# VHH binders against Short-chain dehydrogenase TIC 32, chloroplastic (TIC32): the designs that were tried, part 19

Target 1, 322 residues: Short-chain dehydrogenase TIC 32, chloroplastic (TIC32), of Arabidopsis thaliana (Mouse-ear cress) (a2rvm0)
Amino acid sequence: MWFFGSKGASGFSSRSTAEEVTHGVDGTGLTAIVTGASSGIGVETARVLSLRGVHVVMAVRNTDSGAKVKEDIVKQVPGAKLDVMELDLSSMQSVRKFASEYKSTGLPLNLLINNAGIMACPFMLSKDNIELQFATNHLGHFLLTKLLLDTMKSTSRESKREGRIVNLSSEAHRFSYPEGVRFDKINDKSSYSSMRAYGQSKLCNVLHANELTKQLKEDGVNITANSLHPGAIMTNLGRYFNPYLAVAVGAVAKYILKSVPQGAATTCYVALNPQVAGVSGEYFQDSNIAKPLPLVKDTELAKKVWDFSTKLTDSQSGESSS
Below, E stands for the ipSAE of ESMFold2; O stands for the ipSAE of OpenDDE; V2 stands for 0.75 times the mean of E and O plus 0.25 times the DockQ between their complexes.

## First folded at step 8 (VHH; framework vhh_5c3l_4)

Design x3 (from t4 with G33A S57E; at its last look DockQ between E and O 0.43; V2 from the best seeds 0.00; counts 0 for: pae E 4.1 > 2)
Fold by OpenDDE, look of step 8:
Structure x3 (fold): chain B 322 residues (1-322), chain A 124 residues (1-124)
Amino acid sequence: as target 1 above (322 residues)
Amino acid sequence: QVQLQESGGGLVQPGGSLRLSCAASGFTFSDYAMSWVRQAPGKGLEVVSDISGSGGETTYADSVKGRFTISRDNAKNTLYLQMNSLKPEDTAVYYCARESYDLFTGDTEYFDYRGPGTQVTVSS
């Protein structure tokens, strides 16, 4: 039982802030992409990475919102290097466009922070006719990672620095469908559960990181892939009085509600802290290694999710899987 | 099924006023923050204003501060946007959008539903 406020093996706790867990870290020369950097812990992640000298590309759905956030960060962090680029994770076309544009900049890529997401929405289909939570939270990030992986490999080799992929998952991954992942019913409206669908998408984030770890190891590249639970964030909860969310919060009431700086701590820890060097395929919470659902250790399931995701993304591009 | 339907758009002269309405159905309206977003020709989506589920909190884009007022009637499942002192730059399709919120990331970047939109044209 993780006692409230107790420090884990890392020396950090649920109360640790993103600045605290990155204290003394020099991120100069690193370039990061942060999805969803215009709101929530994405903003704090971008700020703290910038504070540590990282060049941050803010991948945001609304570039005007991103620009405002950038301006605020620059005021807070003199000399911060931030770029704003458009990314809608619910659209494979948008993901592809983003990746192409990013590559065209010639920027290196050391850190990929897959942070953006949606939660517990009604059954809806994305622009690509895929259940929206699966499409946005998992498939979008899957495709983004896939498209930028070669850039990360090149960057790691050239800079001789470790690359890091960070998937923001959630303890909600424990609340997926009983089947774990419903490959044959991703778009089944009749059996759709908003919370289970959210859990499923977050489960896939963990499985994605695990499968990626395996592949990266096989490829002999100096890149790690990890997933994490950021915690429950206390930002503007009053804006959303969804009783189902309240129940969900109740179900996770054992989790401490965090401030935005606290909420971004685990992300920044996994992204920049030297304690995480060489660590891959792990699930983090409160800036410590945590135990995910045992199901995520199923390598066959992870592979199946990978293959399924590959098929879905390939079908949209018209590129026949050779 | 979640439904949002905007109304109240039209042609107005500079300095004029319009009031947009959005009728919501298929969900508990008061449980969701709502936004007005607009898209001008050749431009991306811009968040104009948003309001909390209870109506107690509102935000505005800098471009519309002091001119636009967002409100809601939860008993009527209706969102409103009072637009005063309209400018040609306000010409756009206006959408009513339901905000999504990720409790674990605080992410509010995405909308999970939006209406078909209503055209607002400000021209002399």
Scores: ipSAE 0.260, ipTM 0.662, lowest interface PAE 1.8, mean pLDDT 91
Fold by ESMFold2, look of step 8:
Structure x3 (fold): chain B 322 residues (1-322), chain A 124 residues (1-124)
Amino acid sequence: as target 1 above (322 residues)
Amino acid sequence: QVQLQESGGGLVQPGGSLRLSCAASGFTFSDYAMSWVRQAPGKGLEVVSDISGSGGETTYADSVKGRFTISRDNAKNTLYLQMNSLKPEDTAVYYCARESYDLFTGDTEYFDYRGPGTQVTVSS
């Protein structure tokens, strides 16, 4: 059970804002990508990172909407350095194009904030013929991270600053399918559950960060990878509440709803706060290390998801420009 | 059951106009931002335009600015796209789409429902 205002070891709580958890942090010289930066906590993440001097590349599906958000942020934060680039995480071709274009800019990359997602949609396949939540929430970010990892490695060596990969997950990872990940049944419409498929995608985001941690430590590079639950965002729930989640989330959500500044806090804490230096392979909640399902510590499962995701993203390379 | 049904497509000569409509049911229409997206033959989806739930904020793809106008009538649960000065490049299936909402991030960048689409063909 969550208690509002209870500070954890970090000194922060569920009510802490993104500005509060980054107070006094100088992000000058850092470059970040934030996916999903045109709405929700992605906007606040981009705003607060830029407030702390970070050069933020907003990776957004609709660049016209992104440009308007950028203009609003610059009005709030004079001198903010923001770029808008198109990214559709449901399309591997779009992810490959984004990564190629990013590398062509010559920009460094210190912080990769894998924030975007969709929740609990009806059964749909992406353009790559992969179930849409798995494709968008997990595979798109998996591929993006893979394609940009060498840039992040070079940046960490040149700048001597820790690289950070931040995967947004959710407490909904606890509500995945009983088998955890349905490798052979990802596209099985007849057994599809929109809520469990969301949980599956978010479980894969935790497993991805954990396998990254293992591989990056083996490579001896100064890059960390962590996952987090941002909390449920306060809203007029009658307008946007997904009825498929009402049974699982409703009673808990009314006690733990966060404002947008509070919802972005854990992301910004993990991305910038010096308390997180050297911390990798952990799952965060309310700007503190938290306990995920024990299943996420299964190194064989994390490797299996990694290999499965590699196979799917390599098999779909025929739509990339090269 | 959420339903979105497009209408108003057809064959038109370059320079002509069409008005697309999308009837919405099964949800509180005014609570959702809506989009028109299109798919040209053999191409991916392009977001043409979007409009906030209230109708007060709109965006347009560069390729259609000044020619297309998105609007909505929340009393009739209907989304519209007025398409003027049509070009052969506008030939596509046009879909009415509802923006998704992720309760944990507040994201609205992706779509959770779309209609079957209506064909717009601009040729001569």
Scores: ipSAE 0.239, ipTM 0.637, lowest interface PAE 4.1, mean pLDDT 87
ESMFold2 (binder alone), look of step 8: mean pLDDT 82; pTM 0.827

Design x4 (from t4 with L103M; at its last look DockQ between E and O 0.05; V2 from the best seeds 0.00; counts 0 for: pae E 10.0 > 2, placed apart)
Fold by ESMFold2, look of step 8:
Parts: sequence; C-alpha cells; structure tokens
Structure x4 (fold): chain B 322 residues (1-322), chain A 124 residues (1-124)
Amino acid sequence: as target 1 above (322 residues)
Amino acid sequence: QVQLQESGGGLVQPGGSLRLSCAASGFTFSDYGMSWVRQAPGKGLEVVSDISGSGGSTTYADSVKGRFTISRDNAKNTLYLQMNSLKPEDTAVYYCARESYDMFTGDTEYFDYRGPGTQVTVSS
C-alpha cells in the first residue's frame, strides 16, 4: 500500500515539504522568532511561515546577511512580514540584549523556533567560557526561552492562540557521550569529541522541551514545547569530487538525503499545523511523532539539566526573569 | 577545493577485517575533526566514529566499539578505519566526512564535505 512506508499517521512523510505540511493553514496574527534564519533550513522555515501569514522575526548573527535573506523572501512572498534582529546564541550577553530589545518593541510572541545551531566544530569555548556546541545549541536557546516566556504567556492568553516552543534536535542525540550529559566535563578538551558534544547538546534540547512541558502544564498556560529531528540535508556534493563521478553520487545521495524544503517540513509542521494542537513533550521526525532515546523520558535528568543550565545562565550579571 | 576519497572497501566474510583509508586534500587536515559515517541499505546515516584534529580524542558508536579503530596520519593527510570482527550488520557504504560548523545556519546535521563512499559488504 502507498500509505505503508511512505506516510505516517500525520499523512506526511520524509519527502514532504514545508509548504505541503502547512498547506491551507492560516498563520495571520501569529508572531514567530526563528533563530538561525540566515541560511539553510532557517531560511526555508522563515519563508514558509511568512507564506502562511506569520510575522517572522529573523534572529541572526549577521544582520547584513539577514537583510539579504529578508529581501529575497519578500520577492518570493508578496506581503511577507519580516524583521531582522541580531542574535549570537554563543554569547549570553547577546541573548539578553536580544530579549530586552524584543520586549521593547512590544511585539507579541506565539512561536519560538529554536532552530540555530552548529555541528561538530573543533573544541572551542564561547565568550562565556563554555564549550561552544553546548553554549550555542542548548544554553543560548535555554536562556532565550527563559527570558521570553512571560511574553509568550501573555501572548497566548491575549490572542487565544496556542503558543508553541519548537526545539530542533537531531537523531545524533542518541550518540551523546556514554554518560549522557557530562555535567562535570563540559569543558574537558582532552576527551572532547566533536560529534558526541553535538549529540550531547541535542539531547539537552529534547530534555529542555520535556521539562518545559512539565512546567507549562503545572502553570496551566496554553503553550506547548516539542523537539524534532529535521533530517540529514543534502549538501553540494558534486563540486568536491572527481567530475565524472560527481553526477552519479549526487543522484544517489538525492534519494537518501533530504532537500532543504523537505528538511524544514517537520519544523513547520510542529510550529503551525493544527494536527499538533495540544501536543507537548513529544519528539518529531518526518512530520510525525517518533521515538527518541529512552533517556529523554528520565524526569530527574531533565530537571538536572534544567538546574545546571539555570546555574550557568544565572552566573551572568543582569539576568531578567519572570 | 576540498577533496576526500575513500578506499579499502570490498566483500569480506563474517569475522574478517578491512582497513578503510581516506585521502584528504584542499584544506589544512589537522585543523578539522573527521568522521566515518555509514549508511546501510535502506537505512539512515550512522556516525560510526570520529577523531579530533590532533588525533587525541576518539569516539565510537556502541555498535562498533572494541571492533573498529579510527586513526589519522596528519603528515600524510589520511584518515583510517580499521574494522575487525566484521558482522553482516556492518554492511554499508562508508563515507569519510569532514565535520562542519557554521554559526546560525539552520540547525541541521551537516557534514560540509564527504567523499563518494566505499562499499563494505559482509556476507556468506
């Protein structure tokens, strides 16, 4: 049967595009922040949310590149509502500045798309003296979410629209360090594995969404928090091989890997599709609920990561809280 | 101008050994962590092993730990994977991949460069 092996319970598959999974959805009146909206999946996420009427704030490190992306999206999507704001997730100071400036605009916030990230970099420390993948992928988004949560609560109540926090994770969360999260050794250069550190940061993104779910339910607010794996995205493979072989490899890789529109589909599905209404604390893949590593269901671990992250972000002067 | 080229794959009996090599050019090899990534027929990508730029740190997927050894020779710009005690489930295309990092690109798992792959088949 066509349904078997091609589409999941949602009616969508690994081949579905962001436009397909949001077809017919009216996002007018919603405001979103998309981190990492200057390239790749972030651009497509911003484009498709804008196509559906969402007012998108593109949170990017380089505002000149963000302005170019905004210009291109506006050409593609007449009437798109886009703003560009500077955000460096590896810097807690930048995150606090972004949140303060966002609040000063008076803009509401319905959708927080924690999309930005880095993968498998060499060992590096952030300006805050924290291993760069953990700092960028997890802590930056943890702090951003914390600082904007009151805005999201007010927006959800006033708009009567469900707020949604969407944490991009990865199947690499299964490939963290053997200890899961190495709280005592986040900065240990001698045993650093670029891929394991990536997996650790992505495991923390799932745990963060799960702990948020618990707290938001206890607070009785209409905001959900979910995580997802977007898929492995085809890169420009043909430029970097023997010319005669590159064509054949590109064709085979296309059948195995996702395109950018397909890579953004799960993000846009979770962010905007009515099928996800009321769904919180779940991990998505290919626009369907999927099974994460069982460790992510450990509520003690989720709380430990939360407390650890709170301690690290509280050590910076001038923290705003709600 | 980054170039990665795998070699050393082939057909081998269960319990056998193979040594994969990856010749690298077009970048400062020692500045980058490297990975071996495999894809079994009809399956997604699995990171098999990675090694830091200096070679001082290695990791392995649980499925291969104790059987596979990643190494690098920075003087010869070559990455290796010694595969011992091979099992039918190790059958896959194996890719040599340079690890990617780019701040604020969409959070998607990227290997910014990889080779065409080499087939390893464990059968019979």
Scores: ipSAE 0.005, ipTM 0.241, lowest interface PAE 10.0, mean pLDDT 84
Fold by OpenDDE, look of step 8:
Structure x4 (fold): chain B 322 residues (1-322), chain A 124 residues (1-124)
Amino acid sequence: as target 1 above (322 residues)
Amino acid sequence: QVQLQESGGGLVQPGGSLRLSCAASGFTFSDYGMSWVRQAPGKGLEVVSDISGSGGSTTYADSVKGRFTISRDNAKNTLYLQMNSLKPEDTAVYYCARESYDMFTGDTEYFDYRGPGTQVTVSS
């Protein structure tokens, strides 16, 4: 934990901005997808990637909101190349449609930033009848990554440039259910905890990146997969006066609240900084490698999450897992 | 507890107008973006309009642009939707929805709470 703005091994700290951690980087020729690019650090991520010459596809739930953000970014970054495409991560159909449409553009894919998410919502089911946090934060990104992986592999081989998958997790991954992942109770309303469910989904983001790392290595492809904690964004903490959330906030209060530019720093660092070249299967915080929950190193658990997620996504498509 | 309650729905003729209201309680209203969403029979949920916490930013679906106006009164903890030039295609249950907020990413694309809904029927 880097306290009080101290610089880590990377030379960056909790106070570093997305622009600072990407200073001098030329992203010309790269294409990125950023989910959730219409709000929060997703906007800043899209802006800074664009600033560095990256072609950014903004994958957003509301394309009108995305269009407005795009307009603002273009005003700030002359010559920025941005596209807006619709993506609802809570709908496997939407994810499939997005992937299909993206492929139809013929665009390469160098960077996949799985950034969008929801937090600590009441028990709700997605359009696919899956607990909403699990569906949106993990399963949607899982499916998206799966569907676009071949495009990334092709792009990496053709461009001879490293591909990077970046999963936005959270320190909240430490606050999952005691079991870690409740495979048999994903949709159990009676034992549902909003914060633990959030933690579970974020835990799965880390495990997903770790399993991907293993598979990518086995496949011999020049693509990395990492997860990260962006930090806590400077917001009115009074928003979380719910006692249950207060505990969570208390746990996070030990971390420095970040501005949006600071909040996007770790994402942009992992996505573009040459210091991260060849690094895969790591968990980042404050633009440095950090230690996640030891549980995420369980390769069997990572595999189980992968298989479980595969089964869920296959069952919805009607595709019988041969 | 977070509560949202819609009102103002009803039966109206094509070309008519309605004003929906949503009473919010149990949270700091001004801290959250709010949305109107609707569900027509046999269709999925559609986002109709969004408004930022301060009210400084608004968005509209193309289908309602120029006809609907979203607004809010933060002092009264109330969200509004003025619907003009109503069409039969606007027939749906309308829901007031609070945008979720991820304190780590600042993401507000999704919803964490919504009201029970109010029926809007546009028919001759």
Scores: ipSAE 0.441, ipTM 0.753, lowest interface PAE 1.1, mean pLDDT 91
ESMFold2 (binder alone), look of step 8: mean pLDDT 82; pTM 0.824

Design x5 (from t4 with Y101W; at its last look DockQ between E and O 0.05; V2 from the best seeds 0.00; counts 0 for: pae O 8.4 > 2, placed apart)
Fold by ESMFold2, look of step 8:
Structure x5 (fold): chain B 322 residues (1-322), chain A 124 residues (1-124)
Amino acid sequence: as target 1 above (322 residues)
Amino acid sequence: QVQLQESGGGLVQPGGSLRLSCAASGFTFSDYGMSWVRQAPGKGLEVVSDISGSGGSTTYADSVKGRFTISRDNAKNTLYLQMNSLKPEDTAVYYCARESWDLFTGDTEYFDYRGPGTQVTVSS
């Protein structure tokens, strides 16, 4: 039974760790960006990719926390290649600055891991006047991907290595608003539901990967795009509960929820494992292909989300979409 | 309704001290990690310090380490920032921010609420 840690077709299960799913994989010569790499499973993702020889650029909002995480990883993995760069995905200006600075370094880009996110916040607007979960979880990554895609294309051609775009979604994508995406009500406070807005943003992450797949195949480039659900992670209990309650909640949750190494496994599997070579437009869970909400197969919806996101990112900057 | 209200800012000479306070209401304060975030002239937002919900874990930006101390009083729903040895580069609007926590990734880098801010000016 897969919900009890049974192995799937990949040979991995919900209990497999990021180290296990990348065992024996040589990532030397690959360069990755991991968003949100200073907390949660983003830390473990960065650590394991660097353990496998990948040069990891940690794209983080809090660069001091990022620097401390980098220091800790380097102690664990002598010779790890890690950089810390500032990125606030809720700010289009920050995303454009990050992309411009990244390109100025001349670094290649093989792996783009769109990991960062916020969950179920009360209604807020970003500095760009866009509902905060949609702005942070979806639009920030959409713009980042668009701005770096040419770098990924040239890297794939020159290195002859498959590029991979990995969008972290969530099973919560199933609990979006009934209409899927509320194009005309993204900023509507009166109808806002914090959990449905989270689900909407994560549904858009699946749709984004699917539309990318279509466009990248049409362009004949060797880059894949996939989405995934990492599982529920309980490693921040001590930050949100008193010590006694955190222990009690953790004891119950350990039978259902994942540890950080287990939570990073699907991300690292999709990013690096040879089993997923040539696989694109799929949704992963527990290091296996899984079935997302059927709505994500609607190619007109995926294109509509793409066009809507292009309009929002271009109008905020004054640039036309590409 | 979540409310965060900063106080204690003002004009201070280099080398001086200030204590910022943030009164929190509308949520279970001890359930959330909190941060102080500042925006200096010509810079983007910088997280200067954070503290876990219990108060047992703290982190500081290198620019303020050894000079600033974050603390919280969960009985009074109040977050504090003790700012010593202030420098002109500490001039900024300081915001009290509540950390957002993503159950599915454990991500805590983002904030879902912040107050209107308090101006700290270190001049002369």
Scores: ipSAE 0.183, ipTM 0.583, lowest interface PAE 3.9, mean pLDDT 87
Fold by OpenDDE, look of step 8:
Structure x5 (fold): chain B 322 residues (1-322), chain A 124 residues (1-124)
Amino acid sequence: as target 1 above (322 residues)
Amino acid sequence: QVQLQESGGGLVQPGGSLRLSCAASGFTFSDYGMSWVRQAPGKGLEVVSDISGSGGSTTYADSVKGRFTISRDNAKNTLYLQMNSLKPEDTAVYYCARESWDLFTGDTEYFDYRGPGTQVTVSS
C-alpha cells in the first residue's frame, strides 16, 4: 500500500515536482524529443528539461500551439533551446515525415519521451484505419521509436552518454481487455470499450519498453527503455461535482491528484536523474520503481506485440517486401 | 449542459442488494463510455465498472467481479449498476461518470463529468 506522500527508495514521492527530481542535474549537451509537448505534463516536461540545459524538440500536432508554448517557456527559462516540429502520432505518414525531418537536421538524440496520448475516446479509426487509441498511443510511438533508434544508437556511441527512451503508460494498463491484447480484434467496434482500449494501448507501451530493453541489451548499446505512470493530474474539480460533494472530494482529492509539476516528475526523473542510470525495462510511479501488471513480464506477449506492431507499420509503408 | 444524476443509494445489510441509476442529459449518451466510480472514507477514487457506448463491452474491478453488473439503456439515457452480495467494504459514495477523451495531452483524466453521487452504506 503506497501511503500517499511517503518517500520511496528514490527519496521522492507522489508530491515531488519535476524540478525537485532533477535538481542539480546538468543536461547540457543532451537533445530530447518530447511528443505532446503543447499541453499538460508535456509542457512541464519540456520546460524542466530545458531548465536543466537540454535541447528540446517539441513534437506536436499543432505547431501554432507549440510555438506559443515555446515562447512561454523561453520567457521562463532564459537561454532555453526549443524547436517545434509537427507530429501526428495517429498517422504513420506523419511519423515517418517527422523522423525524416528530424534526421535531416543532423541533431543528436539522447532522450526520447513518448508522452503524447489520447484517452477513452469513442470508437474511431485513424488515418491508417486502425483503432485510434491503439494507433496513437502505441503504434505511433512504436514507429517513431523504431525510426529514430539508429540515431539514438549513434548518438550514444559518439557522445559516450546513455540514451533513454521513456514511454508514458498508465495505471490504466491494468484495465485492458481480459485477453490482455486483442490482436485479432483491434478494430472490432462491436466489442469496443473506451476504457479497455485505453488500457490496452497503455499495456502495449509497457510491453514495448520491455521488448526494447531486451533488444537493446542484445545489441550491446548504452540505451535504456522504461515506462511509467505519470499520475492523475489535478483539474478543476468544481466542474465534476456539485458544491456539497466538492467539499468531500476536495478533502481526499489532494491525496490522489497531482499538479502539473508533480505529474511531470516521474517523466523527468526517468529521463534525467542519475539514479536511473543503467535501469531498463522497469515501470515507474511517483519517481520510484513500481510493480506493473504481472502480464507485462510475459516475454512472449511482448514479442507478439512487437511482431504485430511491426507488421502493421510495414503494411502501411507501401514497401512491398520484394 | 451535460448533467448526470445518480439515484438508488441507501443503507443495506451485508449480503443485500441495491440498484443504482444514473440519468444523463445534455449529450448524445450512446457516444460515450460510462463508468461507476466510488470513494470510500479515507480512500481514493476507485473505478468500479465501465461500459462502452454501445453496451457491448463491460469491465469490473476485481473487488466487485461476480457481484456487480453494469448496464445501460441508451433509449432512456440511463446507466445502471446492479449491486448484489454487498459487503461493508462496498460502503462509499458512488458516482456516475462520463468517460472523457483528450488528444495529445499526456494527462491522465478519465472523466470529464460526474454526478453529485449517491451514498451506499453496507452495515449490520
Scores: ipSAE 0.013, ipTM 0.287, lowest interface PAE 8.4, mean pLDDT 88
ESMFold2 (binder alone), look of step 8: mean pLDDT 82; pTM 0.824

## First folded at step 9 (VHH)

Design y1 (from x2 with D62N; framework vhh_5c3l_4; at its last look DockQ between E and O 0.07; V2 from the best seeds 0.00; counts 0 for: pae E 10.9 > 2, placed apart)
Fold by ESMFold2, look of step 9:
Structure y1 (fold): chain B 322 residues (1-322), chain A 124 residues (1-124)
Amino acid sequence: as target 1 above (322 residues)
Amino acid sequence: QVQLQESGGGLVQPGGSLRLSCAASGFTFSDYGMSWVRQAPGKGLEVVSDISGSGGSTYYANSVKGRFTISRDNAKNTLYLQMNSLKPEDTAVYYCARESYDLFTGDTEYFDYRGPGTQVTVSS
């Protein structure tokens, strides 16, 4: 019985699909970027957004794989508006190139879905000499959001449509390092824990959405920023089993295993559902507002992570930070 | 250069046993989860068993649970699969595979390297 979901305040549950949570929603006229849209729940996110009329830009590391996914989606949704653009979130150069190319298209931007990620990899450094999970899951999306924020602001102002930034986090954010965020030890191999580094990166994704909320409110901008846990996804056994991670996804005596359509539901709910209008700075699970670790409410910590990330992305930028 | 090399396959009678080995090189073996994946004649790939980098967590497909045991020796960079009570339906090419953390979304993972495989044939 532990995997049998009940409906929450939204009317949806852990078993609800991305199509169900967007039923009847008209996304025509909206443009979205979805990172990691060539695999997993990123594919389903792109498919369902396009089904609802959203123009989706699939930001993917492998454009050949992205092109195949686009072909499949167009067969399922003949009117789908999809573009494929190359993005490697582990490389700040790639993020800057993507943002520059996106701006040159003249496309608006309503929805930024920061979906891509890696989980629990061994200690590795990115091309920018930053621990790979932090670089990919947090810094890549931080920089992408920073570089595209003015486009989102212009779009929301000109269109009178609410912009939405959606950061995929995880219940693993509860199980970061004891320090929360180890600012001075991000690259320390001797004390690296693959699971705690994952949790740290996902904690930063929640904190990022919370600091964005504060700044966007101060600027009077009609853009919301939220974070979410998509759930653990059933994939025909190609998954990594770790007892610590199982506890981190909130399954003490239960297993929260979702199909791909169910795994994309919370993302699509936050991105498109009218129930989320005006909601910002919240953490979602199973298409409902959920309670994150209390530490994410620490506004000084959120500001510190923001300033740390700003310094890292400014000091390593080539053309825009000199 | 990442290399995975399986060995220990062969012909065995139903009810018999085999032990597969996979020699790994070119990467820090203990940092990666590893899997045994098989392909039966005319069928798709099936993940048979997984083991975490530390060896502390294991998983078995229902078709092999109680009969197969995955293990690893991180000092020797070697992955093992002990296969007992073999059945004709266990006939397949068995691959040693390294779990990948790249290019997935959410909590899903996929494999980035596998060996050339070793044939296991269970026949009376």
Scores: ipSAE 0.000, ipTM 0.189, lowest interface PAE 10.9, mean pLDDT 84
Fold by OpenDDE, look of step 9:
Structure y1 (fold): chain B 322 residues (1-322), chain A 124 residues (1-124)
Amino acid sequence: as target 1 above (322 residues)
Amino acid sequence: QVQLQESGGGLVQPGGSLRLSCAASGFTFSDYGMSWVRQAPGKGLEVVSDISGSGGSTYYANSVKGRFTISRDNAKNTLYLQMNSLKPEDTAVYYCARESYDLFTGDTEYFDYRGPGTQVTVSS
């Protein structure tokens, strides 16, 4: 909502970089997981968190790609602590393996950055036979968060430091299906829309953060959960001629394209800036609190998404939801 | 319509060579990163190699470094994989895949299109 470089209440704007919004912040002693840290703003997020002293676990689909990025970051940030671990969000087995492996390291977990995703792909099923955008963008992160939540709770209590969960959503959450979330038609190919499916998955990211906020408050845990729109990332404009991306361009035409450092700013702001302390269940844009679709304030819908997601993830594990 | 079609697979002896090709159509080929992925019997999908849209950046899995070379001809809308010193462990179905792009995150970890695949068998 802050266009043309105007500063919001936070003192930051759409032009602010990840380094600027974290200037002066000491992240020493913190450990973060960043999904999708091998490309895009995930790389910048990992770099800037490392720059601020955070131990970053790069959760990436391709560990070799992650390793290359790690090397580059270490060259730029002397003393950076980075680990690379394999995570395919489109596979519940991979998510479970990652969580298990992470727990086995004994590392604390202060920050969970749910950043990875896919956009506007044709109808495809994940390894778990779930529509790929829903599976990757939402269910993968949902399961990951669920599996690591106890680790975050323990970390927060022991360190006496606030934990933060950051879900990367998008303004595309406004462009979901008319129903909001199509619980009964997640895998319906005949009525599939690539952009609406993307919007649906991103809508679920916001709803997930909101439900988490409620639960975390009820549990009396010093952990926050927020969602955000990072902005549109500057890329080759030729990509917008793809029919699927053309629709997306229309949806974001009102926004200024951001550089990768600018694109990572809101993520790093929500993750590390002390101004966000105690703030939970909010939707951020340009490093400021923004107004999401009113639908995301529907607590019943958020609960329904939670229950539905729980059922899907439990069914895969063979576990009965109690 | 986006289309990817692999060719060049076959049966070879250990130490042999193959060159795979992928014909792309239905999109601006140079705008997208492309990958070769493979699936061996009983194993999951593995990224073998990738190349940026311009061809200026390449990646290789550790298992194939020094043996495989990825390249592309954007004028011909074709992706290539030169495979030398083939091993039995390289036996798999090889797929050409287009990297997805999230406009908002710049994420390219996943694929949005994949060809039907071509069988590569390395055996004595």
Scores: ipSAE 0.452, ipTM 0.764, lowest interface PAE 1.0, mean pLDDT 91
ESMFold2 (binder alone), look of step 9: mean pLDDT 83; pTM 0.833

